# Designs tried in a protein design chat: VHH binders against Probable tetraacyldisaccharide 4'-kinase, mitochondrial (LPXK). Part 5

Target 1, 363 residues: Probable tetraacyldisaccharide 4'-kinase, mitochondrial (LPXK), of Arabidopsis thaliana (Mouse-ear cress) (q8lea0)
Amino acid sequence: IASSLYGVALQIRRSLYRYSLLQKHRLPVPVISVGNLSWGGNGKTPMVEYISQFLVDSGLTPLILTRGYAGGDEVKMLERHLRGGPVKIGVGANRAATAALFLDKYGCVDSSSLRSFFDLHERAQVWTISEKIGCIILDDGMQHWSLSRDLEIVMLNGLNPWGNGHLMPHGPLREPLLALERADVAVVHHVDLITKQSLRDIENMIQGFKKSIPIFYSKMVPKYLFDVKNARSHVALEALRCASVLCVSAIGSADAFVKSIEMTGAHYVDRLDFSDHHLFEAEDVETMSRRAKGLEHKSNCKPIIVVTEKDYDRDPEILKCLDSYTVLVLCSELQITPILETDVDSFNYTLMKALAAKFYVSS
Below, E stands for the ipSAE of ESMFold2; O stands for the ipSAE of OpenDDE; V2 stands for 0.75 times the mean of E and O plus 0.25 times the DockQ between their complexes.

## First folded at step 1 (VHH)

Design f08 (framework vhh_6fv0_2; at its last look DockQ between E and O 0.02; V2 from the best seeds 0.00; counts 0 for: pae E 20.3 > 2, unsure alone 61.1 < 65, placed apart)
Fold by ESMFold2-Fast, scan of step 1:
Structure f08 (fold): chain B 363 residues (1-363), chain A 125 residues (1-125)
Amino acid sequence: as target 1 above (363 residues)
Amino acid sequence: QVQLQESGGGLVQPGGSLRLSCAASGFTFSRYAMYWVRQAPEKGLEWVSTISTSGGSTYYKDSVKGRFTVSRDNAKNTLYLQMNSLKPEDAAQYYCAKYGSTWYKDLSSPGFDYRGQGTQVTVSS
């Protein structure tokens, strides 16, 4: 049954925050929120990683705050990618409490240090990174109203911007549109995988709801593969050229993953799609093996099994049970795509402008 | 509090073997991935091996792969490193290490929140 109570509760909550009837926690450093309008495939976690790396490269220590879904796939991937860097990750449903813990332990950059950071950045000089927290990134902050933020970024999956069939059926179906009211920036993800007309329709919807919102564009760029038996191996994308490939994934963007593999020049591509966040079991390994044997028969070529980084990070060991086949993990990076008047430089400028605004408001 | 105590180091000839142990206390050992790291004189800290919470997954630095085996006994709160076919290049102070809470992470390098006092491994004829 449709749940009108959930819709009423959401409207009440938004009204209370909008009219300042519920307190918002204001943190002593800039806060960037990365949220989404649809479940899965929207580029949220890759964008969190992009912003974290941007801050690190600029000399500012980021603290990533995330709820951490069952399995912790996104957290494990962020840990694998960002380990060795001056990045901190807090996992917990109460972001304010988690932030307080980290701020108490590590401290934060003061107003003087923050001014020095912005002054050095304006002069194109490198800031010396400190152990103290310089910026907080909220992973999936759009649905969390208790923390004040200096920048709201909303991610849209260009392949399915308004819903992916996994939205709550009893919730308000207009929730994605309402989220745009709070967004400072919209990012259309997988822009390379959609038609120009589809992109125009997405842009028109966004601007129809919030006319002046900046829109940026992103894609995932495959860089290399690694063997599940040796996570430090580096396999060039050319290894898939003219090959028979079985794409196995339990993610929200199975179509994007399969299209990425097709673009490598693979001759035969078959796929096994599992539900987002599905933990592979021995039965699934048998299904994969059976499908691979079928593909081998059809192609007269021994197939390569390719999985996503999230699938690998969820359970690396189960994939090693496919010992009769080469199993590779596809490694990709989020890239800001130059479209219209926007590019990586203008996106990075938007990040810096939001960080600077916190300083000028606070001082 | 959190305590990590390494043992089992010593002098060994090239090609010899040593087994390092790390006794852990002050935390729920079975909830944490554990690490072996080493530091040779006038060199930085090097990661050597990682073992998952259950012991089901193990990872090694390329130069020690096939020669070293990490294992753990969660009932005894003990981490092990079996070192075979030791080379002069393996001579270092070896440390048992862990990151903080599974929910609170500092990814910095050298980023271990807790490290033992270490055990010295010397390889010479």
Scores: ipSAE 0.164, ipTM 0.601, lowest interface PAE 4.0, mean pLDDT 80
Fold by OpenDDE, look of step 2:
Structure f08 (fold): chain B 363 residues (1-363), chain A 125 residues (1-125)
Amino acid sequence: as target 1 above (363 residues)
Amino acid sequence: QVQLQESGGGLVQPGGSLRLSCAASGFTFSRYAMYWVRQAPEKGLEWVSTISTSGGSTYYKDSVKGRFTVSRDNAKNTLYLQMNSLKPEDAAQYYCAKYGSTWYKDLSSPGFDYRGQGTQVTVSS
């Protein structure tokens, strides 16, 4: 019943915007939305980071708009990763208002300049990046209807793309599957962790709703670790090689995390899973310690405790209470994976084409 | 004018190693993803490896994973392919390639807009 009500509410909201009863704000720069159908582990924030870096590398300064709720872990991660760079991050529930503030403060690249940018980019000429905002990226934008968007990207968790098929709270879906019709691009995340058959099934499902939708593929790739006691530290992944590792996480895709640790060459891998977005308490630290001690006895070596960036960003201090163990944070990045004639260039092309379409009449 | 010049090919025994280089000119090298492709006799052009603009992302054909390593030096406008544990089936003309745009790709064509003259890799059986 609750799920039904949620669904009805979504439909009503959609209808209000569809019939222009509520106005969508059009921004002076291209807008990319990154969303998902289900909550948790879909790779939205990593995709946002990827796109932002791509734009920077291309010569456009992006503004990321995020809600900033659910503990703020995603925002903290973005801030940490993008610190010192040109990327702007606006936090607020009213994304239109946030955008306006940032556009007022930093300015935006004018239409003529953007046109020139795309022309030069097409010609492989050098473009000097401006401090002015050239593009906006909506984090978790699929449910945000107040802003007009030029590209709608839907992230799908390859490990659990559809959940139980029910909307919240009965299921993990935030949107009905029909919402795929609104997507311009679908990205199957964690593609390295699913079978070919599973992938085909997902593709077929997507295409069943939208036959012509481009489908891309992504995965998380571990890059390095840092010590919870020193967030500026850089620990190579090789540090986990032949080590005993206790994977501790409170995320939606714990399996993916554990798999990534296994791939580092760790000899013993144990795991302690908490509910998604769980905030660690003192009792949890004790549980971690006990589990680590158990692993120590089994492996005859002191284990390393590894957590995710999301876990760290929720409460960095609580993890320092594990003073008897080395506690490391795994840092990973999203990569577009080449599959079935798709690759990172195809994806990038799709992005740039969508951005350019705002200024050019698509022939 | 875009120029790609491959070098480093040669004759090796099975299990041997080669390091291919590709000298790039006529374009901003650091802005382009670069590709290695190969063509064996009586076979079509096949993709071997891709490296992103920064070098942060690398991709490989399954058959060469763990044996081949792609890298780049943007300061030198050079692309590399370290080939270890070479097999007879690796024998081919190897090309470095790129698309015409930093972001544009003709998805209707499997080909590349630019490709060098290639360097021959022969693995004795």
Scores: ipSAE 0.016, ipTM 0.311, lowest interface PAE 8.4, mean pLDDT 86
Fold by ESMFold2, look of step 2:
Structure f08 (fold): chain B 363 residues (1-363), chain A 125 residues (1-125)
Amino acid sequence: as target 1 above (363 residues)
Amino acid sequence: QVQLQESGGGLVQPGGSLRLSCAASGFTFSRYAMYWVRQAPEKGLEWVSTISTSGGSTYYKDSVKGRFTVSRDNAKNTLYLQMNSLKPEDAAQYYCAKYGSTWYKDLSSPGFDYRGQGTQVTVSS
């Protein structure tokens, strides 16, 4: 095993050296970056998953690069969702080094094959290419790093587009303005949960920084739930209709989560919010149980506890300690929402066109 | 709307072979990646194999690499799993599934037509 570890170390060193020249230049495959305009709750990870599925359906094998935040809950969720498919997931703080390792291990589609692929797609023909990596998706790509991007997508949380609500210079807008300057596409997430005026205000702000930027719209669509005691279970959303529900979350988008539960037709919805990325402990389980008992007394019915996928994947076992209550995990999916002249087809076309541009002769 | 029908299971001796089939309908089969999952008696439901839309790319769980071969015939809307060198550990109920949906049988509520009945593979110990 020492010789196997030594061989891996040599392979890592070789891969890093081979790709160190690329710090200012493109990788040999197209690179899509999905980043945030504001902190948390903006649909970044669901968009990464959406794009990865679209690329697989189009015949390209994607590599998702992510840093992994606080216990790697987003990575665990992606792995659970994408297990069984061709998508590769690379975790590491140095995205360039991680990319080099995966490209060395799995290979990458050469430039001529990629050009042929995009040419056939322009003619509305589909050509499935090899299992080699054909595209890279940077999850949370606005973290400053050296990889060039061919397409920059910026996600904006429609419910809280400006973070703490402050404008420059004392608010979060200054940091995201660099992303808007570089953005090729903007996506307003949670559009189903905001007013028309709020949406127009967000659009005006975005277009004030880049007038011609395409703006698309997305929402989360609840699909089903599963019981924490049986991850293979499938519970229809209708199980929450007329129920008393305690929403428990440690995510940046707790308001969106609670709203999604309210829209299922639950009769009474209470919430217990923890800070984003909080890792549940035994004391937290006791707090959840105490809150649920209070709700039970108040509502005269036994509540159902509902958590997010991220909270489940962070620590699947801790929630099983709630023996007295049903604990369900809400599973949702990102959907491109048709608004005006935009829809899923125009979004997908924009993705493919931008990627194809890497391989066109400009003359 | 999506319908999947597995067949080809049975009892086999260790080291033997079986070929599973999955007949698909209710969707454009050639546009979707497909995969096999199994429910092992001791381990629960697990992923086994994935095949791309054209059949040009195949992926396998490590424990079955080199022994199992997934294939598809898009003209016949049929997915196959050739299982060679079968081990007692491979005994399970086998299901096919569409890529981008649930990989598990227990997610086949009325709103999700992504499961088949499965086919049983038994290997004498």
Scores: ipSAE 0.000, ipTM 0.128, lowest interface PAE 20.3, mean pLDDT 76
ESMFold2 (binder alone), look of step 2: mean pLDDT 77; pTM 0.782

Design f09 (framework vhh_6fv0_2)
Fold by ESMFold2-Fast, scan of step 1:
Structure f09 (fold): chain B 363 residues (1-363), chain A 125 residues (1-125)
Amino acid sequence: as target 1 above (363 residues)
Amino acid sequence: QVQLQESGGGLVQPGGSLRLSCAASGFTFSSYSMYWVRQAPEKGLEWVSTISSSGSYIYYKDSVKGRFTVSRDNAKNTLYLQMNSLKPEDAAQYYCARELDYAFEDSGYSHFDYRGQGTQVTVSS
């Protein structure tokens, strides 16, 4: 096994040489990394999707590279959202190997065309989107050093920025906070759910490690719901207005999910939280039914059960066993929030400017 | 309709050679990475080899490296596996498989959405 993996590494290295990449230690197209310092609820996957859609809307085909971590629910969600569009998704622990295979299959946009695209003076022209890869997005790239990146974004969960709510060094960090020095951009997620003082504390911590780092702010915005029995259904958020709702989730930020439901105007909200990545079983369905029955008694209204997209994508069939209740999946999108001197336009400008910078270094 | 059809299997003695072929139809063959996988009786499916769409990236299972050679002819929509120095441990049903449209894994994992019916390789004295 080890000698076979070594052979794979040699073939990838030789393939990268064919693209004249050895000395530069980079891929032939711009690379954006979206990472995090703590587990769960940080908006990493929604940000990857936001960036990919921004690039597509701008006329550039992105390739998303991801490990497919823990149960594959993030990959399944991205695939469901992006299916039928131009975005390519590569799954594998070795991002360099996966990138090489996709670059071989689809080709890449030439550097002169990419320079024109990222040139501020020429971006007014409409680019015709092609299947050739123009940009690579690393999902969780901050954890991996195998690929050079042109822009490194770090996501922080505003509700739990340091993991378990403890200040360093006692929080569950995936990387030391010094990794912030490698970041080009920091994004505070769930900014709408935290206090002004909490936000200032987070900002002060970030600036303590890198004074000039741009800080942006994001939130999840509910858009619609769909019925687990018909994934093509579109149910307006107004269906939850004045309703009795049981929130069921197995995700890293159940608080954000529950608050999103409360903001729809639901009259009675109860919750049933499972551990992150928990796979629902028949016993869990019985627990959900019992909780819903209790809520029905308290509210005098038949409750609607609402789950997250990750829960649905993990196992859509088990949720259909709740046949005595309406079960809906909440679909949300990441939105850049205007705070102080930052907004969506300044965020998008920062993305394009950083990527353009690589083309002004001649060699 | 996507169709993959393997051929070239048979009975050989240890140390012998076989060349397997896989004829592909119903899709743009030159746009897909292809896999050779095998399954021995009472064992799980084992990845054997991967070849990228152009043929530029090739990977092998450790135990077959140096003995097996994968190749493809995109003009003929055909995948090949040249097997030399065959061992009793190589006896299995061999399948060719097409990569998934949206995902590809490292050599440690195989993602494919279509598989052929297979060709039997028997190695015995």
Scores: ipSAE 0.000, ipTM 0.252, lowest interface PAE 13.3, mean pLDDT 77

Design f10 (framework vhh_6fv0_2)
Fold by ESMFold2-Fast, scan of step 1:
Structure f10 (fold): chain B 363 residues (1-363), chain A 126 residues (1-126)
Amino acid sequence: as target 1 above (363 residues)
Amino acid sequence: QVQLQESGGGLVQPGGSLRLSCAASGFTFSTYWMYWVRQAPEKGLEWVSTISPGGSSTYYKDSVKGRFTVSRDNAKNTLYLQMNSLKPEDAAQYYCAVTYEDYSIYGEVPTSFDYRGQGTQVTVSS
């Protein structure tokens, strides 16, 4: 076993040298980074998933790199959504080392094949997906500059774009805004939940620090629900219409979640907000049950309890303890919102142009 | 103050079954990849199985595939290893383990583990 463990260490070292990661060289395939300037509610994980699905639909196998063993609910959600598909997920604090291991194990698409793929007419009509890695997506790459990237996307929560209003005890927020100089693209998330004036203020702030940066806009769109007792069940959003709903969440954007439920046409909506990443305990389940009984008496209807996917993936078993109530998980997808001269097509074009640039500048 | 406590070991006949448990405390169990490793007398430490934080991804040493099943109950902070069709070569001290160092999934093994329990002994004899 000592000999086997030593062999693994040598294999890791050889992979790092083969892919030149220890020298901060570019990886053999394009790299997209999705970062944020503040914690919680910014759409980073949904954006990573959107990009990975776009790449799969385009014929490239992506490798997602994340620290996920520390923030396990995001990794669990990605695993559940991407199960059975070609997307690979690498977990580790050192993204470069994790990339080297996966590239060694699965191989990568060669430069000639990638150049052919990025020929716009050919890839649209005839390209077939390979199990070899064709693109890497860095989750939280903004703060991990040791690995070269071909596109840097920064996510901003439109409801709370800067989080803390002060970086220094005496000064206004500056360092996160200056970090926008390093970004290639900014995305304002939850754009459907903010006022036009708030959006203009965010746009003016971004452009004040980097005038030429493309700004895109995104929102979460509810698609369906599933019962916590059967994760393969599919419940239409219409099930919530005219119903009494108790929204329970432990996420960074509880307001966004509650507003999404209100938009389903629910007649009565109540909420229980827990701190971001909170693990539900038996006493929390009792609190949920008490709140649901209160809503039942007020509405004269038996309420449905709705939780987020992150809450479910964090601990699916505890939610089954709510016994006499129907508990549903709201499943939502990130969508690029058409605002001004930007839309999903222009965003997708920006992704493909950035990935292709790796092969068209050097020759 | 990470603590891991294994149980469920014992003496079984070849072809028998055992279910190992590991009670974890002192860390946010649900956010960590967990490992089962074993060590036979006068031999080195050997990786047996890996399970993702959510339990959706599981990996096994080739010699135990189809016979062993790893699972976890995050609400109870407990890791399990169901061992069926046990062979004499499976006899070893079994440990649950966790690491905070860099690692990869899909059948790759950490070079070291930051924490492991005291282990539970599995003996397979006729």
Scores: ipSAE 0.000, ipTM 0.115, lowest interface PAE 17.5, mean pLDDT 77

Design f11 (framework vhh_6fv0_2)
Fold by ESMFold2-Fast, scan of step 1:
Structure f11 (fold): chain B 363 residues (1-363), chain A 125 residues (1-125)
Amino acid sequence: as target 1 above (363 residues)
Amino acid sequence: QVQLQESGGGLVQPGGSLRLSCAASGFTFSSYAMYWVRQAPEKGLEWVSTISGSGGTTYYKDSVKGRFTVSRDNAKNTLYLQMNSLKPEDAAQYYCAKGGLEYDWTSEYYGMDVRGQGTQVTVSS
């Protein structure tokens, strides 16, 4: 009931912006929004990072705008991954105000230069990256109606697309459907971890509400691990082969994390799941230690504790208190998966087309 | 009409502790991250700590990590800085600040929109 009342409030707010009763801010550079239809484990933050890196590789400096509230660990993870590069990150509830501040401080690439960039890019010429902001990425933009978007991407967690206890609801929630109506692109995340029938059901539901929406597919690919005592260390995934592993996480999709560890070839996998965004305390460390000791007795070998990057970035120091065990952080990257007519090239083309459209819509 | 009022400064010996407070008014406090910045008499303004609107994310200058803890009470519109193991180098005028909440990952400086009058921290040796 509480969620139905919330949905009605979102409908009213949407209508006010849609009918221009509330002014939308238009920014001088293209704006890409990444939002979600399902909460937790939807790949939103990895997708923001993917788009950011794509823009840098394309010769544009991105500005990421994020709320920085409930997802504070995501901000720290983005900072750790993107520090030392050209990417700028603005944190604040009022993303329009944060954007204005950054645009005033750093400047933006002018329309003529951006038109030239697209012309040169189409001709496969080398473009030197500008120090000025060339594109803005909204993290969780689906709930932020005050900024105009050039591309709206919506993420779905394939393992839990509707947040309804293992099954899609008979009547889908109004808020996800309204988000889908605004979306230019849908991305089904963790597509490698769901059945073909489940995927087909998700596709049919999406197309039932917006038949023309492009659907892309993504997964997380484990790349390496690092030791919590040295964030610059790189430990090969093979370190987990035939090992006894305790998976500890406080994230929205613990199942995806555990399955990723199982796929490394670990012999014994146990798990300890905490609620999403849970901040670990000394009592939790004791619980982890007791669980690891129990697993050690069952497996007859000393277990490795593996946590997620979000858990590490939330509080790296608390994890060092597990000094009796090796504690590793699993590092993964989002990858666009080729399914049907879609692949990484068609996804990247969609991004470039949206960027180009900003400069030609009014002419 | 944004107002920020710091308090809790004073004279302390090296290794001592102080808790700074900042009372905020004139804006929706929980909607903005807040900063602690400081300035010693012969030095420029330097960033010390940042806390997100919810309190879920905190950042610290390397030299204060493990010694300082930033927190907030959104029900009381109050920002705090718990300062432990104080060093002579920590002596400065401390300000709380509200801004457009920018992290410039290419710079050591944070944007600051509005700051209070400050509270003086003196470490005697």
Scores: ipSAE 0.000, ipTM 0.146, lowest interface PAE 17.4, mean pLDDT 77

Design o01 (framework vhh_ozoralizumab_d1)
Fold by ESMFold2-Fast, scan of step 1:
Structure o01 (fold): chain B 363 residues (1-363), chain A 126 residues (1-126)
Amino acid sequence: as target 1 above (363 residues)
Amino acid sequence: EVQLVESGGGLVQPGGSLRLSCAASGFTFSDYWMYWVRQAPGKGLEWVSEINSGGSSTKYPDSVKGRFTISRDNAKNTLYLQMNSLRPEDTAVYYCARDETYYYDSSGYYDAFDIRGQGTLVTVSS
């Protein structure tokens, strides 16, 4: 009866968890992991999005697996960006268990169809395979080794590649460098915001640990803004030109965000940094208002408050309480930057070759 | 040891109202988004409502929007669902959930919730 039906459903969920435990080291579709070697601002979530869109454009339905909490900032941002498309998002600490749930519900593209896709470079089956999972993307897989992966990508924040630039003996600094040995590809993020010498130093360090590792380069490109009171609004970046701007953020790389705002041509830029993942409260809104009034007095111009997408997606309603000022959300996209012999085509080729390798037998 | 204990279900006439409660323990309730999901006899799990950690943001599917209201009391570690204008098709076992794993597309949210409790049965019939 209702209790008996609940018992059956619970047993099915337990069976899926048991199945995922048995299957945790090898899944029936290719697995790409995107991890990080630094504590924040490394471009990990934007890279997951980039790979997801690349796979969709190639005719494969991706399943993104992330640790976060359901309704967390990164999950809600991915949901908002990927809404209306074929991309599936699974949230849970146990990626293997989450994968098993989605593979059971939606199925996966069979191995022969995937081999034919890669062998023939054919992409005409997008409507046929849209609901069946063709590839899995692990968000932060570098810290979770329960699933075997076909490609391990590590992201480095070019502005702070080694986590706050402090020497930490026998601590977190050594763990990221050792993790690089397991990487197939390294990506230096925010390459446009660092000096050529800093970039060469980063490259030398990467090659010092794994001499043959391909290194790619990425940046965030601001595209537009939207008003927190109307998420469908589209505000051109020119709205910030000659303006007074208060940058408010609770993210891993506030420096990159502030530099992006400075590049828009704003005359006065102030900043209010909160800890990564900080949930804004009424007291914080009061602090923002007070800071904005101070900036208004100093600049003799009513400031615009700009937040990040993660801040908006974490709690959009609290930001609407800041009604005395215009509050805008900065929207940006990850772009692979052509440097040396690397570009977007060579990066995409590397992704496709790794995915195809799961189905090819080499003698 | 995470526990979620649902209560407040029962038999109600069409057009009636019920308030469900979920008592949470074993974790910091105020740090988590919370959900109500239901399972009708012979059917799969259906998402009913969600609420953010602070209680300022809520979402509902069209099937219950305007009739159901989710709320929370973080001081009491309790989640609520106020159900008004109940219909026979609302008959189901109702569960509160955290640590959701979900699929999202243009069709809406799909099954994958961390359900801990036995649920509470709501029967809407004459």
Scores: ipSAE 0.000, ipTM 0.151, lowest interface PAE 17.2, mean pLDDT 77

